# VH-VL binders against Stonin-1 (STON1): the designs that were tried, part 15

Target 1, 134 residues: Stonin-1 (STON1), of Homo sapiens (Human) (q9y6q2r275to408)
Amino acid sequence: GWSFMLRIPEKKNMMSSRQWGPIFLKVLPGGILQMYYEQGLEKPFKEIQLDPYCRLSEPKVENFSVAGKIHTVKIEHVSYTEKRKYHSKTEVVHEPDIEQMLKLGSTSYHDFLDFLTTVEEELMKLPAVSKPKK
Short names: E, the ipSAE of ESMFold2; O, the ipSAE of OpenDDE; V2, 0.75 times the mean of E and O plus 0.25 times the DockQ between their complexes.

## First folded at step 8 (VH-VL; framework fv_gatralimab)

Design g35 (from g30 with heavy chain D31Y A55V G102S; at its last look DockQ between E and O 0.49; V2 from the best seeds 0.00; counts 0 for: pae E 3.2 > 2)
Fold by OpenDDE, look of step 8:
Structure g35 (fold): chain C 134 residues (1-134), chain A 122 residues (1-122), chain B 111 residues (1-111)
Amino acid sequence: as target 1 above (134 residues)
Amino acid sequence: EVQLVESGGGLVQPGGSLRLSCAASGFTFSYYYMNWVRQAPGKGLEWVGQIRNKVNSYTTHYAESVKGRFTISRDDSKNSLYLQMNSLKTEDTAVYYCARGSFYGSYPFDYWGQGTTVTVSS
Amino acid sequence: DIVMTQTPLSLSVTPGQPASISCKSSQSLLHSDGKTYLNWVLQKPGQSPQRLIYEVSNRFSGVPDRFSGSGSGTDFTLKISRVEAEDVGVYYCMQGTYWPTFGQGTKLEIK
């Protein structure tokens, strides 16, 4: 596992601004992300099962603090929604819907890369998305 | 191992000033929100204030009892937390602890220093 | 500010016997994120405070299983199934759902 920063809350709400919070992050076989308040705790405060529709966003470098920058990546869930456009002919358009699940950050480039690699490996091991049976 | 070591305590007259320091080690200091908590002699724990990291800045929050008089700051390059105390009152007499915070909106205070004693007396 | 009220303020327990401490908050400690940020802290004699329980019922690493936390909303309880000599100290409940506030503390002594 690695020490990371988590963007909290996950979803923007009108009541609070999103900030970074420290976590300890583990990636388990099967594409399971476990987040702990601290290394060594028995129970994760959050667990996410990655699915074949999950992807990593393009990594970025962002300003973090007066002291430095942070490497950031988002875990996204990509789904396709069927939209019916009623014009002269009914056209079914599939538009990608990208949902941000998590935004993670690390000031350690090494840890960051290791995490990315690990997640990518786990994603590749996930079962292929079965084509929706028409 | 996570360690927090407070220093700077001492005897000061009412109206005086004092600066406390907390030296952190054993963890990535810049990742964590930091808190000051005090304990008056024979009394319970009282949260004093917190400092958080933001983009290119720090934000601070204080207990009402110390607002306008105390200032929390940090130097991440030195793994240090500070508490500047001005206009000290007798009721500020306490052991002052630095305590590590965790998440935004979460205050686990998972690690504490040994404390430094501040005595305000004429 | 959220007021935390502990009961009792002191208790004397025979070793091996159970102990229970109540903590009540003036408002619900359920956060909008679905979590309840109620912690228990122990301060042993002559020592600094130390972590015990987080989020109502989770033990920090190294905390014996004889300690358990429970509750919801505004009512919380710390239980010690079998009190030992090393458990002597002052127990504080602390909420972190809002700006941190502590209970008055409960002094646990051995008979």
Scores: ipSAE 0.228, ipTM 0.774, lowest interface PAE 2.5, mean pLDDT 90
Fold by ESMFold2, look of step 8:
Structure g35 (fold): chain C 134 residues (1-134), chain A 122 residues (1-122), chain B 111 residues (1-111)
Amino acid sequence: as target 1 above (134 residues)
Amino acid sequence: EVQLVESGGGLVQPGGSLRLSCAASGFTFSYYYMNWVRQAPGKGLEWVGQIRNKVNSYTTHYAESVKGRFTISRDDSKNSLYLQMNSLKTEDTAVYYCARGSFYGSYPFDYWGQGTTVTVSS
Amino acid sequence: DIVMTQTPLSLSVTPGQPASISCKSSQSLLHSDGKTYLNWVLQKPGQSPQRLIYEVSNRFSGVPDRFSGSGSGTDFTLKISRVEAEDVGVYYCMQGTYWPTFGQGTKLEIK
């Protein structure tokens, strides 16, 4: 596991502003992401089962001070919504809806890359979701 | 193992100043929010203030009873938390604890130091 | 400030018997994220405070399972199923939904 930072969205934090909170991350076989307040606790405070529609965003570098940098990535869930084109014709267009599940960061580039690699490997191991196209 | 050790307490006259220190070990200090909590003799616990981590610009917040008189700072290179107390009053007499916290209210004070005693009397 | 009110302020219990401590908040502790940040802390005689329970009912690592927490909204309870001599001390509830405040404490003694 890894020491990381979790981005807290403003509207979910009554001590209110967007902020980075420390967490300890684990990735378990089968694409299970666990977040702990600290290493060594028996229970995660949040657990996410990744599915084949989850992805990592493009990694970014954000500045938080003149010389301070944090490497960031989002875990996103992609879903598709069928849309009718031009007056409800038979033609159907699939448009992706992207939902941010988490935004994570680390000041250690090595730990950041190690985490990304681990998550990508687990995502590739998830059972293929096959649904014949209609 | 997480350890927090306070120091710098002592006897001081009203209107005086005192600086407390807290030495941290056993965890990644720079990632955590840190708090001061105090306890007057024979009384309950009172939160004094919090300092956030570097990535959140070391933002501070204080209880109204100490705002404008107390300043919290930290030095991540020394794994140290500080409390500068100015314009001290007899009401500030207490044992002062440093406590580790996180951004969630579930972990505002998960580890505590042994405390250091501040006595303000004329 | 959120006022936290504990009852009783002191409690004398025969060893092996259960104990119960009530904590009431001046407003709901339900956070907009769906969690309730009600915690319990123990201060044993001559010692610094130590953590017991977070998020109403979760024990910290190393806390015996005879300790349990419950409640919601504004009303919360800490229970000790079988009091032992080592449980003597002052129990505080505290909330972290807003900037932290503590109850006034409940002193537990052995009868």
Scores: ipSAE 0.335, ipTM 0.711, lowest interface PAE 3.2, mean pLDDT 86
ESMFold2 (binder alone), look of step 8: mean pLDDT 92; pTM 0.934

## First folded at step 9 (VH-VL; framework fv_gatralimab)

Design g36 (from g35 with heavy chain V55A; at its last look DockQ between E and O 0.54; V2 from the best seeds 0.00; counts 0 for: pae E 3.3 > 2)
Fold by ESMFold2, look of step 9:
Structure g36 (fold): chain C 134 residues (1-134), chain A 122 residues (1-122), chain B 111 residues (1-111)
Amino acid sequence: as target 1 above (134 residues)
Amino acid sequence: EVQLVESGGGLVQPGGSLRLSCAASGFTFSYYYMNWVRQAPGKGLEWVGQIRNKANSYTTHYAESVKGRFTISRDDSKNSLYLQMNSLKTEDTAVYYCARGSFYGSYPFDYWGQGTTVTVSS
Amino acid sequence: DIVMTQTPLSLSVTPGQPASISCKSSQSLLHSDGKTYLNWVLQKPGQSPQRLIYEVSNRFSGVPDRFSGSGSGTDFTLKISRVEAEDVGVYYCMQGTYWPTFGQGTKLEIK
């Protein structure tokens, strides 16, 4: 597992800055992502089952004022919705809907890359699903 | 193994200044919020203030009793937390603890140091 | 500021017997995120404070099973199912839903 930071929104005030807080991450076989407040706790405070529509965003390097650099990545869920073209009942198109599930950060490039590699490996192992009928 | 060690306590006269340090080890210091908590002789615990982590631009907040007189800072390259105390009063006499916290209220004081004693008297 | 009121302020317990400590807050500790940030801290004689319980009922790593927390809203309880000599000290409730405040402390002694 790895020491990371999780960016969480403050539910109370949508105009306030989102907060970053420390977490301990684990990635289990089968694409299960567990987040603990610290290593060694009995229960994660958050657990996510990845599916084949989950992806890692393009990694970024973010500067926080004089605080320095943080490597960040999002875990996203991509889905497609059917839409009909104007004046056509038989012609449909699929547009991607991208939902951010998590935003994670680390000041350790080594830990960051190890995490990304581990998640990518688990995503590649997930069972393929058939596409929905159109 | 998480360790927090306070230092810099001592005897100081009213109106004086004192700077406390807290040396941290065994965890990624730059990720954590850090707090100061004090305990006057024979009394309970009183939160003094908090400094947030690097990702939150090191923002600070203080208890009303110390606002304007105390300043919390940190140096992540030295794994160190500081408390600058100015315009000290006899009521500031206490054992001062540094305490590790996480974001907002979930884990506000999970590890504590041994404390350092500040005595403010003439 | 959120006032935290503990009862009793002192109790004396025969080893092996249960103990119960009440903590009441001046307003609800239910956060808008659905969590209740009520914690318990123990200060053993001559020692610095140490962690016990977070988010009402969750034990920190290394805290014995005989410690349990419960409650909601403004009323909270810490229980020790069978008090041992090592449990002697002052127990503080503390809230983190707002800027932190502590209860007055409950001194636990053995007879």
Scores: ipSAE 0.359, ipTM 0.761, lowest interface PAE 3.3, mean pLDDT 86
Fold by OpenDDE, look of step 9:
Structure g36 (fold): chain C 134 residues (1-134), chain A 122 residues (1-122), chain B 111 residues (1-111)
Amino acid sequence: as target 1 above (134 residues)
Amino acid sequence: EVQLVESGGGLVQPGGSLRLSCAASGFTFSYYYMNWVRQAPGKGLEWVGQIRNKANSYTTHYAESVKGRFTISRDDSKNSLYLQMNSLKTEDTAVYYCARGSFYGSYPFDYWGQGTTVTVSS
Amino acid sequence: DIVMTQTPLSLSVTPGQPASISCKSSQSLLHSDGKTYLNWVLQKPGQSPQRLIYEVSNRFSGVPDRFSGSGSGTDFTLKISRVEAEDVGVYYCMQGTYWPTFGQGTKLEIK
């Protein structure tokens, strides 16, 4: 696992300013992300099961201070919704609906890269067909 | 292992100043909000103030009882937290603890130092 | 400021018997993120405070299972199923939903 920063709240709310909070992040086989308040705790405060529709956003470097930068990446869930476009002819188009699940940051480029690599590897191992959530 | 070690306590006269330090180790110090908590002799715990991390612009918040007199700062390169205490009063007499902020909300404390004693007396 | 009120302020317990401490907040401690940031801290005699419970009911690592936390909203309880000599000290509830505030503390002694 790695020490990371988590952007909170996880979802952008117009009414709240987002902040960074420290977490300990683990990636388990099967594409499970576990977030802990600190290393060594028995239980994660949040666990996310990645599915085949999850992806990593393009990594970015963001300024969070005058002299400080943080490497950031988003875990996104991509779904496709049917959209009907009415032009000269009615066309049905499937557009991607991207939902941000969480935004993570690290000041350690090494840890950041390890995390990205690990997540990508786990994503590739996921079965192509996700069982519909009953 | 997470460790917090306070220092700088001592005897000071009313109106005097004192600077406390907290040395952190065993974790990525720069990621965490840090807090000062004090305990007057025979009394309970009182939150003194908090300093956020670099990602949150090192913003500080203080209890009303110390606002305007105390200043919290940090040096991430030295894994150190500081409490500058000015215009000290007798009621500021206490053991001062540094405490690491746990995550989410206003961040409760998950690790505490051993404390350093400040005595304000004529 | 959120006022935390503990009851009782002191209790004397026979070893092996259960203990219960109540903590009430002046406002709901339910945060907008859906979590309740209520912690319990123990300060043993001559020692610094140490963590016990976080988010109402979660034990920190190393905390014996005889300790349990419960509650919601404004009412919280710390229970010790079987008090041991090592449990002697002052217990504090603290909230972190808002700017941190502590209860008055509850002194637990052994009879």
Scores: ipSAE 0.343, ipTM 0.801, lowest interface PAE 1.9, mean pLDDT 91
ESMFold2 (binder alone), look of step 9: mean pLDDT 92; pTM 0.939

Design g37 (from g35 with light chain N39Y; at its last look DockQ between E and O 0.52; V2 from the best seeds 0.00; counts 0 for: pae E 5.6 > 2)
Fold by OpenDDE, look of step 9:
Structure g37 (fold): chain C 134 residues (1-134), chain A 122 residues (1-122), chain B 111 residues (1-111)
Amino acid sequence: as target 1 above (134 residues)
Amino acid sequence: EVQLVESGGGLVQPGGSLRLSCAASGFTFSYYYMNWVRQAPGKGLEWVGQIRNKVNSYTTHYAESVKGRFTISRDDSKNSLYLQMNSLKTEDTAVYYCARGSFYGSYPFDYWGQGTTVTVSS
Amino acid sequence: DIVMTQTPLSLSVTPGQPASISCKSSQSLLHSDGKTYLYWVLQKPGQSPQRLIYEVSNRFSGVPDRFSGSGSGTDFTLKISRVEAEDVGVYYCMQGTYWPTFGQGTKLEIK
C-alpha cells in the first residue's frame, strides 16, 4: 500500500469545495481498492471494486506547495448511453458517459507510478463483461 | 513510528504570551491536518484548534474559547506545528497536546503527543 | 457546538466484570457522507490520550476485542466485556462530524 491523498468529496458537488485528505491506499487482487485513514487499521473506511468499465484518467501534475507538486489521477467509470442527435431524428449515437469515482494524489512519483501500474494490471485481469446473450 | 513532541510550555502571567511547538516525525507531515487539544488540571479534553495542510490552504479553525487570542501555524519544511497564545488567561492553564488529524471531514486524533504544560498564574 | 454527554462520569468495576459507558450527542452525528464520526479515546493515568474506537464501532489497531462500540444518531455506547486492570483510565467520547467536541469523560476504576 501507499500513502495517498484523496479528493473529498469523491463526486463533484456544486455546493462544496473539494479538499484533499490523507489516506492509506491498498490495491488487492481482483481489482479491489481499499482506503484507510491510516496504515495498520483493520478496516478500510472505503472499498471500491473495480469493474471492466473502469479506467484511469490521464495523470496530471498539480501544485501542492511552493516547492512541491502532486501527481493526480482519477478512477473513472465509463458507460455508454444512447443519445439522440438533435439534428438527426433517426440516428441514435452511443456516447460515453464518464463518471468520476475518485481522485487520488501523491507527492511521491514512485508511489504514484507503482499505483498506476498495479491498478492497470488488475484491470486487465478482470473478466470481460460477457455480452448478455440475446 | 509516528511521533509528536510538544515543547514550549511554562509559567506565564495573565495577559502574557507563549508559543508552543510540536515536532512531528514518522509520517508525511505535510499530508495531515494537525490539531491542538488541551486539558485543564483535573478536567476533560478540549479541542483548541486545527490547521489544515498546504493543499487545503493551511486553513485554520479555532474553538470559541481561544478565538482571537490563539494562532495555529505550521512549517512543513521543519515538520513543526505551532500554537501562538496571546492574552493568556488563568483558564488557559492546561496540558497542551498536539494531535494528528487523519482525514478530511472527520476529526479523528489518531496520534497524540505527550503534552506540554502551560500555567497561567499571577 | 455539539454537546457530548457521558454517563456515568465514574465507574468502579470488579475485574472480569463488564462495563458500559453511554455517550449522547446534542445533535445527530450522521454526516452527509453517510458516516458517523464518533470516536472513543482512552487516557490512562499519567499518560496522553490514546485512540480506541473510530466511527462508532471500529477498533484501532492493537485495541483488544473486549472493547466494542455501538450506537447511531445521538446515542452511543462503549462496552468492555471483561474489565482488566489495564483498562483503568478516563474514557472520552468525541465527535468529529462537526468541529471536535469531547464528552466529560468517564473515569473507570477497579474495585
Scores: ipSAE 0.171, ipTM 0.762, lowest interface PAE 2.6, mean pLDDT 90
Fold by ESMFold2, look of step 9:
Structure g37 (fold): chain C 134 residues (1-134), chain A 122 residues (1-122), chain B 111 residues (1-111)
Amino acid sequence: as target 1 above (134 residues)
Amino acid sequence: EVQLVESGGGLVQPGGSLRLSCAASGFTFSYYYMNWVRQAPGKGLEWVGQIRNKVNSYTTHYAESVKGRFTISRDDSKNSLYLQMNSLKTEDTAVYYCARGSFYGSYPFDYWGQGTTVTVSS
Amino acid sequence: DIVMTQTPLSLSVTPGQPASISCKSSQSLLHSDGKTYLYWVLQKPGQSPQRLIYEVSNRFSGVPDRFSGSGSGTDFTLKISRVEAEDVGVYYCMQGTYWPTFGQGTKLEIK
């Protein structure tokens, strides 16, 4: 597992701002992503089952100070829905609906790359699933 | 192992100032939100305030009882947390603990220091 | 500020017997993310506070399974199924759904 940062919910009764907080992250066989508040806890606080319609966004490097960098990636779920284009009754296109499942970051490039590689390997192993919902 | 060690407590008169320090080790300090919590003699625990991590711009928040008088800061290069206390009142007399945030780097406090004693008395 | 009220404030228990501590909040502690950020902290005699229970009912690593937490909304309970001598101390509930506040504490003593 790896020490990462997660984009976290804002506390109530605060001026709004999206925040980063530390987590401990594991990837299990079968594409199961587990998030723990700290290493050594019995239960994850969040668990995500990846399917073949899950993807990693393009990784980014975000600067937050003269010396501060964080490598970030989103885990997204892509589904397709039928839509009419240009108000045509006979023209239908499938457009993706993208749901951001979570946004992760690390200040360690080596840990970041190791995580990305591990997730991609698990995504490649996943069995086929039914058509995603919109 | 995670270790937090407070220092800088002492005797001060009402209206005076004091600066507390907390030395951290055994974890990636720059990832974590850090807190001050105090305990008046014979009383319960009271949260004093929080400073967030560097990627969240070191944003601070304070309990109403200390707002405007206390300032939390940190130096990630020294793995250190600070509490500047100004305009001290007798009701600020307490043992002061630094505490590491755990849930999203926020709460609960998963590790606590041994505390440092501040006495405000005329 | 969210007021946290504990009862009883003091409890004397024969070893091997159960203990129960109530904690009530002035507002619901249910967060919009579906979690309830209610915690229990123990301060043993002469020691700093230490973590016990997170998110109502989950034990931190190293916490004996005789400790259990329950509740929802505004009403929460910490139970010790069989009190041991090492359980002596002051128990605090704390909420983290808002900026943190603690209960007054419950002192547990052995008869």
Scores: ipSAE 0.177, ipTM 0.707, lowest interface PAE 5.6, mean pLDDT 85
ESMFold2 (binder alone), look of step 9: mean pLDDT 93; pTM 0.937

Design g38 (from g35 with heavy chain Q50F Y58H, light chain N39Y; at its last look DockQ between E and O 0.03; V2 from the best seeds 0.00; counts 0 for: pae E 5.5 > 2, placed apart)
Fold by ESMFold2, look of step 9:
Structure g38 (fold): chain C 134 residues (1-134), chain A 122 residues (1-122), chain B 111 residues (1-111)
Amino acid sequence: as target 1 above (134 residues)
Amino acid sequence: EVQLVESGGGLVQPGGSLRLSCAASGFTFSYYYMNWVRQAPGKGLEWVGFIRNKVNSHTTHYAESVKGRFTISRDDSKNSLYLQMNSLKTEDTAVYYCARGSFYGSYPFDYWGQGTTVTVSS
Amino acid sequence: DIVMTQTPLSLSVTPGQPASISCKSSQSLLHSDGKTYLYWVLQKPGQSPQRLIYEVSNRFSGVPDRFSGSGSGTDFTLKISRVEAEDVGVYYCMQGTYWPTFGQGTKLEIK
């Protein structure tokens, strides 16, 4: 597993924007992401089962201070909605709807790349399912 | 393996200044909020303030009793937390602990140091 | 600031018997994310505080299962099912839903 940061929604009665907090992250066989408050706890506080329509966003580097850089990635879920073309009532277009599931970050490039590789390998192993719709 | 070790305590006159340090190891220091918590002799625990992690630009918040007199800082390259105490009062006499925390109170004080004693008297 | 009130302030317990400590907050500790950020710590004689319970009822790693936490809203309880000599010390509740505050402590002694 890896020490990462998770973007956490703003808490009630706070005067701040959404913030980042430390987590311990595991990826299990079968595409299971587990998030713990720290290494060594018995239960994750959040668990996500990936399916073949999940993907990693393009990784990026975000700067939060002059000396600080964070490697970030989103885990996204893609679903499709049927829509007709503007000039044809009979032709249907399946447009993607992208939902952000998580936003994760690390100051360790090595750990970041190791995580990305591990997730991509598990995504490639997932069983085929029907294309999700909203 | 998480370790926090405070140092810099001592005897100081009222109105004086003192700087405390906390050396951290066994975790990615720059990810965590860091706190100072104090305990007056024979009394309970009192939160002094915290400093946010690197991604949140090391912003700080202080208890009202120390605001304007105490300054929390950190050096992530040295895994070190600091407390600069100015205009000290006898009421500041306490054991001072550094404690590791997270944002929004998810883990406000999961690991504590062993403390360093500050005595403010003439 | 959120006031945390503990009762009793001291306990004397015969080894092997249960103990209970109450903690009340001046406001609900239920956060908008559905979690309650209520914690328990123990300060053994001559030692710094150490973690016991997070989010009302979850034990930290290495905490014996004789310790249990419960409660909701403003009322919380720490229970020790069978007190042992090593359990002596001062127990504090604390909250992290707002700026951190502690209860005044409950001293547990062996009779």
Scores: ipSAE 0.119, ipTM 0.680, lowest interface PAE 5.5, mean pLDDT 84
Fold by OpenDDE, look of step 9:
Structure g38 (fold): chain C 134 residues (1-134), chain A 122 residues (1-122), chain B 111 residues (1-111)
Amino acid sequence: as target 1 above (134 residues)
Amino acid sequence: EVQLVESGGGLVQPGGSLRLSCAASGFTFSYYYMNWVRQAPGKGLEWVGFIRNKVNSHTTHYAESVKGRFTISRDDSKNSLYLQMNSLKTEDTAVYYCARGSFYGSYPFDYWGQGTTVTVSS
Amino acid sequence: DIVMTQTPLSLSVTPGQPASISCKSSQSLLHSDGKTYLYWVLQKPGQSPQRLIYEVSNRFSGVPDRFSGSGSGTDFTLKISRVEAEDVGVYYCMQGTYWPTFGQGTKLEIK
C-alpha cells in the first residue's frame, strides 16, 4: 500500500470546498481498492471494486501547497449512452458518460507511478463484460 | 500547449545506425506512453513501437519489422524520447513521428510531432 | 498482427456532399474491458497526422460534428455529412485493442 491523498468530499457539492485528506491506499488482486484512514487499521473506511468500465484519467500535476505539487488521477466509470441527434431521425450517436468515482493524489512520484501501474494491471485482468443480448 | 519535436534524421547507408530524439513539452512527460510511428514516402502510417514507465523500469514493445534492430528509450528528466536504429535497411526509409499515447490498453496518438526524415540509401 | 482494411483507398467528393469510409479488422476489436479501441486519424497534405475519432464514435475536441464514427466488432465506418475543402487529406483507421496497426489510408479529394 501507499500513502495517498483523497479529494474530499468525493462528489462535488456546490456548498462545500473540496480538500485533500490523507489516506492509506491498497490495491488487492481482483481490482479492489481499499482506503484506510491510516496505515495499520484493520478495516478500510471505503472499498471499491473496479469493473471493466473503470478507467484512470490522465494524470496531472496540481498545486498542493505554496511550494508543493501533487500528482493526481481520477478513477472514472465510463458508460455509453445512445443519443439521437435532434435534427436526424436516423442518426444515432454513442456518447461516453463519464462519472468520477474518486480523485487521488500523491506527492511521491514513485508511489504514484506504482499505483497507476498496479491499477492498470488489475484492470486488464478483469473479465470481459458480456453485452446483455437484447 | 503539448509539443513534440523530433530530430536526428538524416542520410545513412544500409547497415548503418541512427539515433532519433523527440523533445516533449507542455505536459507531464513521464505519465504517458510514448510511441514512434513512421511513414515511408508515399505510403501509409506504420507503428514502430512504444515505451511506458514502470516503478523501477520501463516496458517496451516493437513492431515485428523492427524488432531486434530498434530500441526505444526515454529520459524523463529531459522530457526526451529516443529511437536507436541499428542495422538499417532501405525499407526503413521514412518520416519518423513521435506520438503521445495514453493509458491502459489504448493508443490514441492524440499528439504528433512534425516528424524527422530518415533516408537509408547506398 | 491485426490487419486493417480500408475501402475505398481514394475518394473524390463534391463539396457539400457526404463521404463514407469503411474500415474492417481481421479480428474483433472488442477489448476484454468492453471497449473497442478503434481510432480515426487524418493527415492533411504536407502535415503531420492528427487525431479525429477515438473508440469508434467519439470526436476529439475541436473536431466538427460533420464527422461521425460508427461500427462494432470488425466493421467500422467514418462518415462526413458535408465534405468541406479543409477535409482533404488521407484518413487512417487505427486499432489499439492489440498492438497498434493502421489501415492503408483513404485519400479524400475535392472534385
Scores: ipSAE 0.019, ipTM 0.687, lowest interface PAE 5.2, mean pLDDT 88
ESMFold2 (binder alone), look of step 9: mean pLDDT 92; pTM 0.932

